# Ledger of designs, part 8: VH-VL binders against b1a7s3r263to410

Target 1, 148 residues: b1a7s3r263to410
Amino acid sequence: VTIVYDTMHYSTQKMAHEIAEGIMAEGYDVEMFFLHEDERSEIVKSILDSKAIAIGAPTINDEPYPSIGDLMYYLKGLRFERTGIKRKAVTFGSMGGKGGTPASLGKDLGEYGFDVVDTCEVYYVPDEEENKACFKLGQKLVEEAKKI
Key: E = the ipSAE of ESMFold2; O = the ipSAE of OpenDDE; V2 = 0.75 times the mean of E and O plus 0.25 times the DockQ between their complexes.

## First folded at step 1 (VH-VL)

Design ob12 (framework fv_oberotatug)
Fold by ESMFold2-Fast, scan of step 1:
Parts: sequence; C-alpha cells; structure tokens
Structure ob12 (fold): chain C 148 residues (1-148), chain A 122 residues (1-122), chain B 107 residues (1-107)
Amino acid sequence: as target 1 above (148 residues)
Amino acid sequence: EVQLVESGGGLVKPGGSLRLSCAASGFTFSYAWMSWVRQAPGKGLEWVGRIKSKTDGGTTDYAAPVQGRFTISRDDSKNTLYLQMNSLKTEDTAVYYCARDYKWGGYYFDYWGQGTLVTVSS
Amino acid sequence: DVQMTQSPSSLSASVGDRVTITCRASQSISKYLSWYQQRPGKAPNLLIYAASSLQSGVPSRFSGSGSGTDFTLTISTLQPEDFATYYCQQSYHTPYTFGQGTKVEIK
C-alpha cells in the first residue's frame, strides 16, 4: 500500500500517519512518501507495485496543493485503465475554510482508472474522532484491496 | 484585521545580543506558523527562520547565516513571537519583519509587521 | 539551497504599460512560488501565491504564471500605485529563498 501526501503545516501528515496505522493494523506494509522530499520516480514505482493507494493534500484557494496536482498529471499519463486491474484508492486532506481537494482528487483518480473507495477531509487539525476516522479509512482501503 | 507589531530593535555592538518581539492580534495565533524575514539597508529580502505551531510540533528552522546564533520562540498565552539574536555581526544589520505563514493557505506570508531596525556597529 | 534569479533588476515604465517580471529557480519547485510587492519605506505585501493564485483584495491587473523553474508576474495596465519593488519567493525547500527584487520605476 502506498501513501503519498504533501503538506505545508503537517495536519495532512497527521492524517497520513493515522491512515498508515489503520493499514498496518490489518497486517499490510505501508510505503509512505512526503512529496516535498521524495523523488517522483520512486513514488511512481511504489504506486505501480501497489494494489491500493492513499493520496493527501491540503486545499489552497479551493485548488489542490500544487505538488499533488503535478503528480496527478503524471499519474494520468501512466494509463492505469490499461492494466486490467482496478487499484483501490482513498484521498484525504485538511482545510481551514473552503475545501474540496480530497473530493477533487478522488474524481480525477476515478477517471485515471482507480476505484476510489472513500475520501476524508477535516477542518484545521484532526480531533480524536477525526483521527479515528482516518485510522478506519486505512482499514477500509485494505479491506477493499483484498477483493482484487 | 490581522496585525503584527515588532519591537525591540536598536543599536547594538558586534558580539552583543538583542531580543525582538512580535505582538500578534486579529487571528488565532496558536494555530499559525510564524517567520522572521530581514532586509539589510538598500538590499533585498532574506528569510531568517520559522517556527511551527505547537499542534504541528513547534519545531524551528533557520537560514544558514543565523543557525546557532539566533533562536525563534513563541508564547501562545501572550500571542507573541520572539527572535533571540546572539553573537551579533555587522552583517546582521537589517530591518526585521515578523510574518504570518498562512497555515491553511500554504507556505507564503500573507501578513507582515511594520519591521524593526537592528543596527550592529561599533 | 534553491537559488532564485529575478529579472530584470530594474525597469522604467509609464502608467498604462504592461509590465512583465521573471523569476527562475535553480531547481524545480513545482508551483511553490509567491510574489510580493514592497513600496518604499513599507513592509512587503502578498500579491500571488501558488504561482498563479491572486491574493484576496489584490487588483486583477496582477497575474502570475509558471511552474517548475520558470515563473512570470504580469501587471497588465500599470497604475501609479504599482511603482514599487517586486520579489518572488520559493517555499518548496527550507531555507525559503527570495529573488533579488525588481524595481519598477517611473519613466
């Protein structure tokens, strides 16, 4: 399972960590990439080797964080719809006002050939209930991936 | 009505120390990342360092020229950001601005203080 | 460190002119670029963030474009209040780095 995220203020990183804990609780290994620090070729390689992915970003002026948009454009070019296998996906992110990035990313991933099973967005920093929701999102992702 | 007001600037001798303060109002300071940016007379902008909110770890990062000499801290109960400057050099002479690094809008400075002048000379 | 090269260092223009300022990063910074305006004796103010997003309250004559290493700030119809120094800034890597500034002067 591959988790890719970018964040300016670590709130999306906190969500990524909770999702990873949920995945590991189901007995699966996680490769996690912080888009700001990790090379795109390694991220893409990990995605190609995975049956499930989680992509996260905060919302900037109602748009996805720029680095994630760049990655999404690259993923579109890989033509996952041609592989004969529908990888599972979830999207997540944090927002302070107007949001929508997880929903937007999910729509795009669906068009790129992924089976998007859920999305999650939190206002500011995740509270205890929202942390539990992120953990459960990770569990749901791998439960769905087992069906492939 | 976001306001940032710096204070504590002045004349100091090389090797001396000075502490700058930045009083914040009009937003929830405890959630905000904050940076210090300086500008030497007649020169361009230079980032000094930043401090994250306590919720995001409260960690600090510094530009190489000030690493080990300057310390950024915050007091959320007073809505105040600090810059402790030690072992000051003549090349530290600049107007120092505090700036809000917009937490949910990205790594950019949406509000700036008026600046406070620090002069390091004999 | 990511180095930001801004050009030109200065330009002379008249009210009504179209002004273009460029900024080049020494390595790819995706869209992590902001533009600031600084009037003489004043603190900088944010114009553009995420390479192309106009800050609330900033006039629509300002626009930004670019991604990766090459970025542009455009002022479509220069106004008297626009005579100032403009800075680009990357936030993709710490330390954050600014361009050298472009001074827009009256002809």
Scores: ipSAE 0.000, ipTM 0.511, lowest interface PAE 14.9, mean pLDDT 81

Design ob13 (framework fv_oberotatug)
Fold by ESMFold2-Fast, scan of step 1:
Structure ob13 (fold): chain C 148 residues (1-148), chain A 123 residues (1-123), chain B 107 residues (1-107)
Amino acid sequence: as target 1 above (148 residues)
Amino acid sequence: EVQLVESGGGLVKPGGSLRLSCAASGFTFSYAWMSWVRQAPGKGLEWVGRIKSKTDGGTTDYAAPVQGRFTISRDDSKNTLYLQMNSLKTEDTAVYYCTTSFYDHRGYAFDIWGQGTLVTVSS
Amino acid sequence: DVQMTQSPSSLSASVGDRVTITCRASQSISKYLSWYQQRPGKAPNLLIYAASSLQSGVPSRFSGSGSGTDFTLTISTLQPEDFATYYCQQSYHTPYTFGQGTKVEIK
């Protein structure tokens, strides 16, 4: 399972960490990438080798963070819908005002050939209950990936 | 600059108690996950326990040898991490380091380490 | 708990040598492995995280590889300041566990 995220504030990284712990609790391997620092070719290779992915970003000006947009365009070009196998996906992110990035990313991933299982959005910083929800999101992603 | 400074070590009798402090500066302490790692004289590294940030629930995890005897806590208003050590045993003799986790936005590594503080448990 | 075993426990080397240290996990830990260097009397410092990512400020002669259960730290051309003890550490599951350490001594 591959997690890719970007963050304007620390909050989206925290969500990524909890999702990763949920995945690991189910006994699965996780590769996590921070989009601004990690090489795109390595991220793409990880995604191609995975049955499941999680993509996270905050909402900026009612649009996905720019680096996530770049990744999404690359994923569109790979034409995963032609493979006959739908990789499982979840999307997540934090917001400070008008939200919607996880839902928007989920819609795009669905069009690109992924089976989007769920999305999660948090206002600013996740509280204790929201951290548990992120952990459960990771577990749910793994449960769905087992069906492939 | 980013730094961690431990204090509070010393000589204590078996069965005694001691409280260690770790003063953090140069980064946003309240968002950091913090750990204690110890090293007995001439031996290897041993993870003692971890505390998550308050925003991540402030939960703690401990290694089996210290479970029930040691307590990790934090005071974000003072940028300070604590280790309360009770029912000390001679096997707890070690240099105690505080360290950050998840400070760098990548991976789960112990990025920043303090200089350490020596705890000696002997009669 | 995940057990971490390093090999060798110690080695003797000369400046300019290529040094390889291995680390084995008792179960798959994906890429959640870090390597640390500890010089005598000093705190450990992070060299490699996520199995193969070089920490900022660490010389390029250090490299890491591996995934799952088998991991390797390589020092391509040993320098005088590299005589130290090296530890691997998994952060896949709590309790976080370290290998027993590999001491790199001057020959």
Scores: ipSAE 0.000, ipTM 0.517, lowest interface PAE 13.9, mean pLDDT 79

Design ob14 (framework fv_oberotatug)
Fold by ESMFold2-Fast, scan of step 1:
Structure ob14 (fold): chain C 148 residues (1-148), chain A 124 residues (1-124), chain B 107 residues (1-107)
Amino acid sequence: as target 1 above (148 residues)
Amino acid sequence: EVQLVESGGGLVKPGGSLRLSCAASGFTFSYAWMSWVRQAPGKGLEWVGRIKSKTDGGTTDYAAPVQGRFTISRDDSKNTLYLQMNSLKTEDTAVYYCARGSYKYLGDYYFDYWGQGTLVTVSS
Amino acid sequence: DVQMTQSPSSLSASVGDRVTITCRASQSISKYLSWYQQRPGKAPNLLIYAASSLQSGVPSRFSGSGSGTDFTLTISTLQPEDFATYYCQQSYHTPYTFGQGTKVEIK
């Protein structure tokens, strides 16, 4: 399972870690990537080799070259809608204002050929209950991926 | 439960080499990002470098003063972190701490546990 | 590189006092800031992570606040064991950088 998220926002990183722990609790390997630090070729390779992905992004103001936008552009170009299998996906993120980024990413991933299982958004920093929800989101992603 | 124990410090001449070890226990070492942090006598803390967990690619990053001279490595089968120090300078004299980056939050690097430190003295 | 500057560099206080230490980043680091305590002759100990989250086992008299460039560590009621040097540290970008330290001395 591949988790990709923006390292520019602390709350999204916390969510990514809880999701990863949920995945690992089910006995599966997870690869995590930081969009502004890790190489795109490595991220894409990991996604191509995975049955499931989790993509996280904060709702942030004016970022000149949003890393998540670049990743989504590449995923669109890979034409997963043409494959014989639908990879499972979840989206997640934190918001400081308007919100809606995880839901928007989910809609795009669905169009790109992914089976979007669920989405999760928290206000700023996840509390203990929201951390548990992220953990369960990771477990749910793996349970759905087993159907492939 | 979590414990980090450094060893390998000592007196070395300028231009010399020294290898530090950090034995880890009480946590899943292979999931942890690990750092070395140093402190010159009577001075503040200075980050030396970091090695990422196996799941995050195991890559290394270094502070500019040690880039090209120091190498961080790990042996997950032995739960051990290493710092290979080459071309040592008197400015490298410091207590070297092994520190765990919090594996609770990937992408954030907080040092939640520290070893006792090992003194490295580079004397002319 | 992100430069971290602490204020004051040292302060004198008495047991029972409220102590506030400030840390300023040269650029916005969101909430990627932690605070450490170092007692004489000891290794540093984590107090606060994510600007305001109290590390397990740390007394509730310690609290952190702030985001962006300006951060504070507060000790509400200073105890004898709190006479130590305190450091802030950013984890927003490598290289990870520490403030110069604030020494809290007995008055």
Scores: ipSAE 0.000, ipTM 0.496, lowest interface PAE 14.9, mean pLDDT 79

Design ob15 (framework fv_oberotatug)
Fold by ESMFold2-Fast, scan of step 1:
Structure ob15 (fold): chain C 148 residues (1-148), chain A 125 residues (1-125), chain B 107 residues (1-107)
Amino acid sequence: as target 1 above (148 residues)
Amino acid sequence: EVQLVESGGGLVKPGGSLRLSCAASGFTFSYAWMSWVRQAPGKGLEWVGRIKSKTDGGTTDYAAPVQGRFTISRDDSKNTLYLQMNSLKTEDTAVYYCTTEYYKSGSLYPYMDVWGQGTLVTVSS
Amino acid sequence: DVQMTQSPSSLSASVGDRVTITCRASQSISKYLSWYQQRPGKAPNLLIYAASSLQSGVPSRFSGSGSGTDFTLTISTLQPEDFATYYCQQSYHTPYTFGQGTKVEIK
């Protein structure tokens, strides 16, 4: 499975790693990409080879980093609905003042041919309870991916 | 080049107050989560508290022994971290270190990368 | 609070020895564990983060392992500058907590 995230916030990175640990606990390998630093072509290639993905983004959109929207536009162009595999997806992110980014991303992924199984949003930095939720989200993603 | 310098330590009577400063240089302070760690003479390290970056909410967390007495704050325009210590007790006697928790490098697990040299606070009559 | 317990509290060793220090968390902390070295009269410095990642600039004789509750710091061939106190620290849950320290002394 593939995890992609974009943030200046440490909190979204922490969520990504908890999700990865949940995936690995189920015996699956995970490729993780930080959109700000990793090349989009490598990210897209990883997604094409995966049955499941997790996409994370902060709730604020005024960051100078490459927009998660750029990745989403690229994914739309790949037309995954035309493949024999309906990939599973989860979205995640942290919020400060305004929420809703993981939910919005989930809606878009659904339109692009993914089966979005869940979303996770935490206020600021995940506490111990929320870290457990992210870990379980990773396990759920793998459980759903096994069905395809 | 990366540096943290504590100041403001000294001798104070029980019940008194003291403010410590930590001047940061050589890294993007505004992205860093900052912690205070103390060490009583001849004893081990004890985490005092931390403050998150403003972009991560700027919230603070404290260890139980200092909750309600100590306040951590930051001034990103001056690259300075503060520890306001009130109602000081003899058991607060320690060398106080400021440390980074999240550095610009984007570390996936929090760790204390950079440490200052410490400033001694002695609470005694 | 997550309690961190180190073993041993002190040990005596000679230059060239392999030294192992263990750290146990009272509950699972995944890989949210760091190891620090403190020489007498000096500030602590980071050796290992994320349980097993070696900090840039730290000699390769230092290594860390473990996940969950049990962690180990190993010094493969002890050098004179390694006589110091070593601390483990969890960052999984606030308050962050340190082990009591392990003092590595000259035999």
Scores: ipSAE 0.000, ipTM 0.534, lowest interface PAE 13.0, mean pLDDT 79

Design ob16 (framework fv_oberotatug)
Fold by ESMFold2-Fast, scan of step 1:
Structure ob16 (fold): chain C 148 residues (1-148), chain A 127 residues (1-127), chain B 107 residues (1-107)
Amino acid sequence: as target 1 above (148 residues)
Amino acid sequence: EVQLVESGGGLVKPGGSLRLSCAASGFTFSYAWMSWVRQAPGKGLEWVGRIKSKTDGGTTDYAAPVQGRFTISRDDSKNTLYLQMNSLKTEDTAVYYCTTAPYYYGSGKWNYYMDVWGQGTLVTVSS
Amino acid sequence: DVQMTQSPSSLSASVGDRVTITCRASQSISKYLSWYQQRPGKAPNLLIYAASSLQSGVPSRFSGSGSGTDFTLTISTLQPEDFATYYCQQSYHTPYTFGQGTKVEIK
């Protein structure tokens, strides 16, 4: 399982780590990539080797995140619908502005050939429940990937 | 306690074959990526190859000097990693280490780092 | 294949010295670089992963920096147990490749 995220605020990074813990609690391996610093070729290699992915981005209008757009465009070009395996996906993110980024990313991944099983966006949640929800999202992703 | 123990090393003639084993304990072997690394006497470290967990596809990759001659495999029921070495050359003389990252910690630690190493087993290829 | 070159190949130092070892990749490897220490007669141990992250249990006098093609390992105040050979290693592309090693010897 591959987790890819970008963030200028701690919340999306914290979500990514909780999702990873949920995946690992089910006994599965996870590779995590920070889009701002990691090379796209290594991220794509990991995704191709995975049956499940999680993609995260915050919604912050003041700071465009071109790295997420770049990755999404590249994933579109890989044409996963041609592989014969429908990989599972979840999307996640935190709000600093208008929200909606995880839902938008989920729609795009669905069009690119992924089976998007859930999305998670923090709009106002206590830290305890926020962490618990992300942990469960990771477990759900693995449970759905087992059906492949 | 996490432990890797190599065995199977010894003296072999050029053109011969040898199989190394690496017994793993103290972690969930079936979910770990495993690598072999070697070191010729008085020389530096050289990556030999790796095998992914079954969860991640169970694929193998090799360094060019051993491609086609060495095969990495695993037996998850026995928590054991293997290196089958064929068509051995004098240049294959080295201490062979198995290595792994048995757990993936949430922040900044990935499965391809070599976190745990065995003590090594010596392979000598000599006429 | 990605070639890793370390500098220097050896150095002589005294306890208390600041020691700097560099590693250069033949092509960009982002932050997919680890540093290992090997004491005489022992297996290597991981010091630094992801170019700059200190492995649990490793003394804080060790630090790593860099990204892309140029990387540095620094030992701020050399201790007697630090006389060893140090290796960098990239995990960006298979085959994974090590630098040739830097031997840190007593002056």
Scores: ipSAE 0.000, ipTM 0.509, lowest interface PAE 12.8, mean pLDDT 80

Design ob2 (framework fv_oberotatug; at its last look DockQ between E and O 0.05; V2 from the best seeds 0.00; counts 0 for: pae O 11.7 > 2, off the site)
Fold by ESMFold2-Fast, scan of step 1:
Structure ob2 (fold): chain C 148 residues (1-148), chain A 120 residues (1-120), chain B 107 residues (1-107)
Amino acid sequence: as target 1 above (148 residues)
Amino acid sequence: EVQLVESGGGLVKPGGSLRLSCAASGFTFSNAWMSWVRQAPGKGLEWVGRIKSKTDGGTTDYAAPVQGRFTISRDDSKNTLYLQMNSLKTEDTAVYYCTTGWYSYAFDIWGQGTLVTVSS
Amino acid sequence: DVQMTQSPSSLSASVGDRVTITCRASQSISSYLSWYQQRPGKAPNLLIYAASSLQSGVPSRFSGSGSGTDFTLTISTLQPEDFATYYCQQSYSTPLTFGQGTKVEIK
C-alpha cells in the first residue's frame, strides 16, 4: 500500500500516519512518501507495485496545493484505466476554509482508472475522533483492496 | 496576537560564541517548524537552518556555511526557539530573524530581528 | 543546492506603473516558490506562496505566476508603499534558498 501526501504544519501528515497505522493493523506493509521531499519516479514506481493508494493534500485558501497537481498530471499520463485492474484509492486532507480537495482528487483519480473507496477531510488539525476516522479509513482501504 | 521576538544579539569577537532566543506567542508553537534567516548589512536574505516539531521528529537542517558551528534547539514548554552560534566569523555579521510558516514552505510570521556583529 | 536568480537586481518606477520581477530556479521546484517584500529597516513580509496564492491581507495588485523554473511577480499599479526590495524563495529542497533580491526604487 502506498501513501503519498503533502502537508501544512503537521495536520495532513498526522492523517497520513493514522491511515498507515490502520493499514498496518490489518497486517499489511505501507510505503509513505512526502511529496515535497521524495522523487516523483520513486513515488510512481511504488504506486505501480501497489493494489491500493492513499493520496493526501491540504486545502489552502480553498485551493489545492500545487505540488499535488504535478503528481496528478503524471498519474494521468500512466493510463491506469487501460490495465484492466482498478487499484483502490482513498483521498484525505486538511482545510481551513471551504475545503473540498479530497473530493476533487478522488474524482480525478476515478477518471485516471482508480476505484476510489472513500475520502476524509478535517478542519485544521485532527482531533481524537478524526484521528480514529483516519485509522478506520486505512482499514477500509485494505479491506477493499483484498477484493481485487 | 501572533508574534515572534528575537533577543541575544550583540558585538562578538571572531572565534567567539553567542546564543540567540526567539519568544513565540499567539500560535501553537509546539506544532510549528521554526527557521532562522539572516541578512548581512546591505545584502539579501539567507536561510540559516530549521528545526521540525517534536511530532515530526524534531530534526534539524542547516545551510552549509553554518553546518557544524551553529545549533538550533527549541523549548516547547517556554515557546522559545534558540540559535547557538559557535566559532563566529566576520561573515556571520547579520540581522538574524526567526520565522515560521507552513512547514517552511512559506514564512508568514517573522520576528523583527536581532543584530549580531562579529568584529575585532 | 537550488540556486535562485532574480531579474532585474534593481529597477526604477513611478506610482501607477506596472512592475514585473522574474525569478529563475537552477532546477525544477514545481510551485514551491514564495515572494516577500522588505521595506528598509523592516522584517520581510510574505506576499505570495505556492507561486500564485495571495497571502491574506496582501493587496490584490500583487500577483504571482509560473511553475517549474520560471516565476514572475507582478504589481499591476505601483503604490507609494510598494517601493521596497522583493525576494523570491524556494522551499522545494533543503537548503532553502532566496533570490538575491530586486530593489524597486522611485524613478
Scores: ipSAE 0.006, ipTM 0.547, lowest interface PAE 13.0, mean pLDDT 81
Fold by OpenDDE, look of step 2:
Structure ob2 (fold): chain C 148 residues (1-148), chain A 120 residues (1-120), chain B 107 residues (1-107)
Amino acid sequence: as target 1 above (148 residues)
Amino acid sequence: EVQLVESGGGLVKPGGSLRLSCAASGFTFSNAWMSWVRQAPGKGLEWVGRIKSKTDGGTTDYAAPVQGRFTISRDDSKNTLYLQMNSLKTEDTAVYYCTTGWYSYAFDIWGQGTLVTVSS
Amino acid sequence: DVQMTQSPSSLSASVGDRVTITCRASQSISSYLSWYQQRPGKAPNLLIYAASSLQSGVPSRFSGSGSGTDFTLTISTLQPEDFATYYCQQSYSTPLTFGQGTKVEIK
């Protein structure tokens, strides 16, 4: 499973880690990428080798964090629907206002040939319950991936 | 090497006070949620309380039996966790462990504990 | 508060035996369940976290399963060093709570 995220103030990062814990709890391996540190080509390679992905970014100015844009554009061009595998996906993100990034990312991923199974969004810093929700999101992702 | 070392345990009379310390090394202490867990002689494990990292608000939570009497604090500059125990009772007699964990919320690091004996 | 109830409180077993310990939560704790081993005079050691994840360095004969309210720790082939007390612990909500422990004794 590949997790890709960006973060503004560590909230989405925390979510990513909880998702990872959920995935690992189900016995799946996780490869996690931080958009500020990792090359897009490496991320895409990991995604291609994964049955499931988790993509996360915060919302800023009512749009997904800009850094996620180039990755999404990259994925769009790869036409995953033509790979013969409908990969499972979840999206997540933090927000300081209206939010919407998880839904936006989910919509895009759906168009790119992914089966978006669920999303998670938190306001500012995730609390304990929200962290649990993220953990569960990771577990759900694995459960869905097992169906492939 | 990751290590937690408790100190400050000893014999104290009921109603007395004691301050435990836990020295941490081998990891970024300031990012860690820290907990105290105690074990009465011949009994099971009991969570005492925790303190979150500064990044996560630095707030504390306590078990009901020690609420209002015990205070957990931390000095990140010294990589040290504290447990101030006031108004001690005989039932507070236990080995006190300093513990921490990661996102799984499991305690994967433990000290060897320090014995607190409350007796008249 | 979430109460954790282990079963049995104690058991006798022989080297080579399959040992199963159960832990029940008074309410759903999802997968926020850990198992610890404690040998006499020693601090507890984490065996399993997130209900089924094996802690690094822990022998593969240990395994955990379950979710929600019912959890199980299994030792597939009991070894001499496995005679100890085992505890489950929920980290779903505060206060964090432990089971009462299960003492695995030599038969």
Scores: ipSAE 0.006, ipTM 0.586, lowest interface PAE 11.7, mean pLDDT 92
Fold by ESMFold2, look of step 2:
Structure ob2 (fold): chain C 148 residues (1-148), chain A 120 residues (1-120), chain B 107 residues (1-107)
Amino acid sequence: as target 1 above (148 residues)
Amino acid sequence: EVQLVESGGGLVKPGGSLRLSCAASGFTFSNAWMSWVRQAPGKGLEWVGRIKSKTDGGTTDYAAPVQGRFTISRDDSKNTLYLQMNSLKTEDTAVYYCTTGWYSYAFDIWGQGTLVTVSS
Amino acid sequence: DVQMTQSPSSLSASVGDRVTITCRASQSISSYLSWYQQRPGKAPNLLIYAASSLQSGVPSRFSGSGSGTDFTLTISTLQPEDFATYYCQQSYSTPLTFGQGTKVEIK
């Protein structure tokens, strides 16, 4: 399972880690990438080798943070809808205002050939219940990916 | 309710030291990157420095005028941010604010400030 | 270091006026710019983040625009509570820097 995220604040990183813990609790490997620090080609290779991904970003003007936008554009060009495998995906993120980035990313991923299983959005910092929800989201992603 | 409360300000002679505290409540302090911002009387805002969460490496960064003289630390068990101020100069006279934000240094949570006066 | 220059340093206006404040960065900061309002004796309040995104609870008469080096805060119809000092702040790189402030006063 491949987790890719960008963050302007610690909350999206915290969510990514909780999702990863949920995946690992089910006995599966996770590769985690932070867009500003990790090489783009390795991120794409990991996604191509995976049956499930999690993508997260904070909300800015109802659009993904620019670094995630670049990745999304590249994924569009790879034509995943032509592979015959509909990979599972979840989206997540934090907001300080209007929100909606996880839903927007999910819509785009669906158009690119992914089966978006669920989404998770928190206001500011995930509280204890929201951390548990992120953990459960990771578990759910694995459950759905096993169906492939 | 989310709040930050600074304390420990006061009058100090040049060359002296002072320690400021910032008590946090209403959010998960251990996940937050925390900053200090100061404002000299009648002047604008100046960023002093920040400390990342322990999960993000716990590292600090400082503005040049305070580098080597000020130290930011945190105690997650007490939900408290600290600013240790050494070798104080009259130019350090300001109201000191504790602040944080939900993404990349957009500060939406501020304390009320505590006044530090450095004067002979 | 990125320097932020605001214009004007002060202005006088009447209730109902349209007010425009500009902020210029010494290098491109993409959209990593925030605007704050500060009333006398109070802590700053965040108005705008990411150059143009309105913080929750901020009235829609406030708007932000710009990218790169040139940014604008606009108050479409000035209200009595809007007489304050306004600051821009870049969050592109450390050290974080603020503009010198723009004081909006009653005419």
Scores: ipSAE 0.006, ipTM 0.559, lowest interface PAE 10.5, mean pLDDT 80
ESMFold2 (binder alone), look of step 2: mean pLDDT 92; pTM 0.947

Design ob3 (framework fv_oberotatug)
Fold by ESMFold2-Fast, scan of step 1:
Structure ob3 (fold): chain C 148 residues (1-148), chain A 121 residues (1-121), chain B 107 residues (1-107)
Amino acid sequence: as target 1 above (148 residues)
Amino acid sequence: EVQLVESGGGLVKPGGSLRLSCAASGFTFSNAWMSWVRQAPGKGLEWVGRIKSKTDGGTTDYAAPVQGRFTISRDDSKNTLYLQMNSLKTEDTAVYYCTTDLYRYGYFDYWGQGTLVTVSS
Amino acid sequence: DVQMTQSPSSLSASVGDRVTITCRASQSISSYLSWYQQRPGKAPNLLIYAASSLQSGVPSRFSGSGSGTDFTLTISTLQPEDFATYYCQQSYSTPLTFGQGTKVEIK
């Protein structure tokens, strides 16, 4: 399973780590990529080799973080709908205002050929219950991926 | 350079009130989450409470021992954090530190030098 | 509330020694753990955040490791200025909580 995220503050990174813990609790390997630090070619290779992905981004100025937009544009070009297999996906992120980035990303991933099973958004820093929700999101992603 | 300077500490009798101030400089105060942490003489560190930036909702959180008695507030125009302490008890005797959480991680990047509050008869 | 327990409560070591301090959380806190150093009569300083990330300006002899419930702070080669009390702190949930502290006394 591949997790890709970007963050202005640590909040989305905290969510990514909880999701990863949920995945690993089910006995699966996870590859984690921080978008500004990791090579895009490696991220794409990981996605192609994975049955499930999680994409995370905060909302800034009512729009997705720029690096995530760039990744999404690239994923659109790959035409995953032509592969005959539908990879499972979840989207997540933190917000400081109206939010909506995880839902927007989920809609786009659906159009790009992914089966989006859930989205999760928290207000800034996740509390204990929201951390548990992220952990469960990782477990749900894996459970859905087993059906492929 | 980040600087935090606490003031307002002193001697107060049980049941009394005291207001602490923390003057901040060297960073964009209005974007920072701020906390108060205290330390009783010879004891360990204890988180008192925090206040989020206005953009993050400006909400406050408190540790149970001070809930209902202490209030944290901020004045972004003056780059100042406050702790209003009411109904003081002898167990509130401590050095009070002003701290920053600049990246909203829930840890304390920078600390002031502290101000001593002594509650005794 | 998440309870943080440190061990040992105190230790004595010689300059040049490798020192390890442990911290245990009452429930999983992922990597939401920080370490602080407090020298006598001084304010605490952040050493490590996110379990293993070294704070800017902190000497490389300090390192942190662990995740979930068990964490360690290591000082690879103890220096005279490392005489201090060390605290772990969780940021997983409110209330934010500290360990009771570990006092490092140089022989």
Scores: ipSAE 0.000, ipTM 0.514, lowest interface PAE 13.2, mean pLDDT 81

